# Designs tried in a protein design chat: VHH binders against Methionine aminopeptidase (map). Part 9

Target 1, 301 residues: Methionine aminopeptidase (map), of Saccharolobus solfataricus (p95963)
Amino acid sequence: MTEDELNKLLLAGKIAAKARDEVSLDVKASAKVLDICEEVESIIIENKAFPSFPCNISINSEAAHYSPTINDEKRIPEGAVVKLDLGAHIDGFISDTAITISLDSRYQRLLDASKTALEAAITNFKAGLSIGEIGRVIEKVIRAQGYKPIRNLGGHLIRRYELHAGVFIPNVYERGLGVIQSDSVYAIEPFATDGGGEVVEGKSITIYSLKNPNIKGLSSRENELIDFIYTRFNYLPFSERWLKEFSTNVDELRNNIKNLVKKGALRGYPILIEIKKGVVSQFEHTVIVKGDSIIVSTKSL

## First folded at step 4 (VHH; framework vhh_7d4b_2)

Design z7R (from g01 with S57R)
Fold by ESMFold2-Fast, scan of step 4:
Structure z7R (fold): chain B 301 residues (1-301), chain A 121 residues (1-121)
Amino acid sequence: as target 1 above (301 residues)
Amino acid sequence: QVQLVESGGGVVQPGRSLRLSCAASGFTFSYYDMGWYRQAPGKQRELVASISSSGGRTNYADSVKGRFTISRDNSKNTMYLQMNSLKPEDTAVYYCAAGRYYEWGLSYDYWGQGTQVTVSS
C-alpha cells in the first residue's frame, strides 16, 4: 500500500463516519427512509467523495440490502431497530461502515451484543492470525449476551473498486478461511439476532451492480445504460435513484434494469431477511492492516 | 483443502430424469448456502437453483421451476438437484457452488469442476 493510497482510504473512512454519525441522529419514527439516505449520500458528495454503495436502511428482521427507490414513501416504524449501512470511496479506495439505532429500549442488549463483538474483533485483529479466530471471538461475545450471530453473513476483504474481494470474515468459528494479510483492507461486521442466526433472500431488489458489460443482443438504449453505469459506478453497487440523469421515465428505467438483470448484464441484490423473522443488529468498521498497525478508518472523531 | 465434486451427469432423452449430487469437503458445509449453476455452449453461466444453509429456503430459475428440486443433507455434506421432465435446452455443464452472504449479496466462494448433462433424442 502506498502513502497516497493509505491517505485516500483514511479520508474515505473519515467521510463515511461523519455521514453515519451526523445522519444517525435523524433516524426516528415516521422519518422517510429516502430523506435519510439522500442526506447520507449528499454529505459524502459534499465532502468530495462518492458513495461506495447506496445508503442502506434495514429494519427489524431485515439484515441488509434495502436502499430507498425513486420517490420512496417508506417511513421508519414506531419501535424500529434500524441498520444504517453506508460507505464512501475516493478514486475507488473504499470505506464501509454500519450502525444500529433502536427506537425500542428493549433491544439495547441486542445492539450491545454486535457492538461489543465488533470491538472485540478489532482488538484481536492482526496480520498472520487465522481469519476463523475472528469468527470465534465474535461468536463468543454475541452468545454470551444470549443472542445468535448470523452465520451466513460477515465481513469481507476490500480492494480498489471491489467491495467483496473474495475473502470472508465470519461471525462464527470456521476453518479454511486463510490468514489476515498485511497491506490489506477489511470490513468487520458482526450481526446478532434473537432469531435463528441465518438470513434468506426476500423478493425485493433495490440495489444493483454491473456484472457483464459485454452481453450480446442488447438494444442500443441498453448498451447506453451499461456505458452510463460503468462510467459512473464501475462495478460498485448502485441505486436506480442515481440513474435519473440517464432517464427521467421511471417505468422505462425500471424495465431496462429488470431486463438487464434477466440477461445477466446486471446483478440484483435481494433484501436479506432473518430466517425466523428475528430482530437483527449490526455494527461495522473498515480496518486497514499496515504492517503491525491496525487502523480503524471509519471510527468516530 | 476445499473441494466440491459433482456427479450424476450423463446423456438422457427428453422427458427423462437425472439426479445430480455435489459432495463437499474442507469447509463447514452447514454454514454455506449452496447453488447449482449451468453453462450451455456459447452462453453465460446462470443460476439454476439455490438452497439456504439450513435447507429452509430454496430458489429456482423460471426456466426450471416446477421441474427441478434442490435439496441438501448437512449430515452428509452433500447437495442434490433432482431434474425431471428434461428438455434439450437443459443441455449444459452443471456446476456446484458454495457461497455465503456478504453485505452486498450472495458470494459464491467455492466452485466444482462441473458435470455434463446432455438431453438429446
Scores: ipSAE 0.279, ipTM 0.618, lowest interface PAE 3.6, mean pLDDT 92

Design z7T (from g01 with S57T)
Fold by ESMFold2-Fast, scan of step 4:
Structure z7T (fold): chain B 301 residues (1-301), chain A 121 residues (1-121)
Amino acid sequence: as target 1 above (301 residues)
Amino acid sequence: QVQLVESGGGVVQPGRSLRLSCAASGFTFSYYDMGWYRQAPGKQRELVASISSSGGTTNYADSVKGRFTISRDNSKNTMYLQMNSLKPEDTAVYYCAAGRYYEWGLSYDYWGQGTQVTVSS
């Protein structure tokens, strides 16, 4: 990792933390999810970075992958448990962070479970440690609070323009995952629930990424959209909201996106829902491993 | 050392059946979603069937629904594909895959070497 690369990772982390901490204060009953995510993304852009993925607002049993759509009217319910998940990048050097906000004091222990698990995971994080041992730490902390970790979600290795780069950081003990590497960037993201401890895919898809830009048999307009996407987002996830410069016709955009997913040019990310519809909490930081140093790039100022 | 090893392929006549097996080692099998992919010459690799880590949820490609059945035995670290009423169009190399959810959806981390299925005449 070069000093220039490290500086970009640190700045992306700082910007994401700023957006997270400022906008979390606006998460309240009746707030529009669209307004919240547009504020997050605006802060990131105003600070000379780009979102590394669309702002996610996942409510109650939703664990991940809801980003507001164009003209989204969805509002935060009374008593909601809200996961705010966001990230920034500078020249593809990525940060990824999340917090849970509860509007219902009865869920404070559930929030504490994943928050304390994240803190414990970071405390134990070092080059040469088995990745499965991080899962053991997370699982122990969450179960001690009387909740279940979500076993089929977890953190991930991050590389330039790759939000997850093929290494999984589990929330339960697991063998065979390798060891934590120096000069590497990881997202650590415990999920806790009062449900079954597993997510399933829902029907809603609001987030997409480029999968294969070289599909044959596309129309001229479809190829123009692929070029637009690659130029602006590379292989990072994007929202239909970010395609307004390509077309202001919402029906045209949605039809083109659906066709490109069907043809294998784009990947869609279904919302992830707890299997028993239990409430989910999540906290997440990006961690840079540099020799013997562990740097939490997304920590609050 | 992670391995997925497919077996049970072969040459059969149309209308017959085959049972594919995938033996897993070197990871905690019961934590992984599993899938069968296939690839015919000159065609893209396609998902045929998938099964959740617990076995509680299965999904099938439209072309095989009603003919193929996916199952798993977590105590034996093995996944199966029962293929009934085989058609010439089912001729392909069949690959076993193991995957997990990341924040950004299910990704298949481990792949087998493949087993050939040929349905002729």
Scores: ipSAE 0.128, ipTM 0.535, lowest interface PAE 4.8, mean pLDDT 91

Design z7Y (from g01 with S57Y)
Fold by ESMFold2-Fast, scan of step 4:
Structure z7Y (fold): chain B 301 residues (1-301), chain A 121 residues (1-121)
Amino acid sequence: as target 1 above (301 residues)
Amino acid sequence: QVQLVESGGGVVQPGRSLRLSCAASGFTFSYYDMGWYRQAPGKQRELVASISSSGGYTNYADSVKGRFTISRDNSKNTMYLQMNSLKPEDTAVYYCAAGRYYEWGLSYDYWGQGTQVTVSS
C-alpha cells in the first residue's frame, strides 16, 4: 500500500463516518427510507467521493440488502431497530461502516452486544493473528449479553473496487480462515440477534452489480445499459435510483434490470432476514492494517 | 486440508433418478451454507440448489423446482441432492460448494472437483 493509497482509504473512511453520523440523527418513526439514503449518498458525493454501494436501511429482522427503490414510500415504523449501512470510495479505495439505531429502549442491550463486540474485535485486531480468533472474541462478547451472533454473516477483506475479496471475518470461532495480513483493509461487522443466529434470503431485490458484461443476444438498449453501469460503477453494487441519467422510464429500467439478471449479466442481492425473524443489531468499521499498526478509518471524530 | 468430495454421478436414461452426495472435511461443516452448482459444456456455472447451515432454509433454480431436493446431515458432514425425473438438459458436471454470506452476498469459499451426470439414451 502506498502513502497515496492510504490517504485515499483514510479520506473515504472519514467521509463515510461523516455521512453515517449526520444522517443517523434523521432516523425517526415515519421518516422515509428514501430520504435517509438519498441524504447519505448526497453527503458522500458533495465531499468528492462516490458511494461504494447503495445505502442500506434494514429494519428489525432484516439484516442487510435493502436499499430504497425509485419513488420508495417505505417509512420507519414506530419502535423500529434500524441498521444504517453505507460506504464511500475514492478511485476504488473503499470504506464500509454501519450503525444501529433503536427507537425502542427495550433493545438497547441488543445494540450494546454488537457494539461492544466490534470494540473488542478492533482491540484484538493485529497482523499475524488467526482470523478465527476475532470470531472467538465477537462470539464471546455477544453471548455474554444473552444474544446470538449471526454466524453466516461477517466481515471481509476489501480490495480496490472489490467490496469482499475472498477472506471472511467470522462472528463465531472458526478454524482455517488464515491470518490477518499487513497492508490490508478489512471490514469488521458483528451482528447480534434475539433469534436463531443465521440469515436467509428473502424475495425482495433492490441492489445489483455487474456480473458479466459480455452476454450475447442482448438488444442495443440492453448493451447501452451495461456500458453505462460498467463506466460508472465498475463491478461495485448499484441501485436503480442511480440509473436516472440513462432513463427516466421506471418500468423500462425495471424490465431491463430483470432481463439482465435472468440472462446472467447482472447479479441481484436478495434481502437478508433473520431465520426466526429475530431482531438484528449491527455495528461495523473499516480497519486498515499497516505494518505493526491498525487504523480505524471510519471512526467518529 | 479442506476437502469436498462429490459422489453418486453417472449415466442414466431420461426420467430416472440419481442421488448425489458431498462429503466435507477440514472445516466446521455446520457453520457453512452449502450448495450444488452445475456446468454444462459451453455454459457458465449455475446454482442448482442451496441449503442453509442449519438446514432450515432451501433454495432452488426454477429449472429444477419440484424435481430436485437438497438436504444435509451435519452429524455426518454430508450434503445430498436427490435428482428425480432427470432430463437431457440436466447433463452437466455437478459441483459441491461450501460458503457463507458476506454483507454483499453469498460467497462460496470451498469447491469440490465435480461429478459428471449424463442423461441420455
Scores: ipSAE 0.377, ipTM 0.681, lowest interface PAE 2.9, mean pLDDT 92

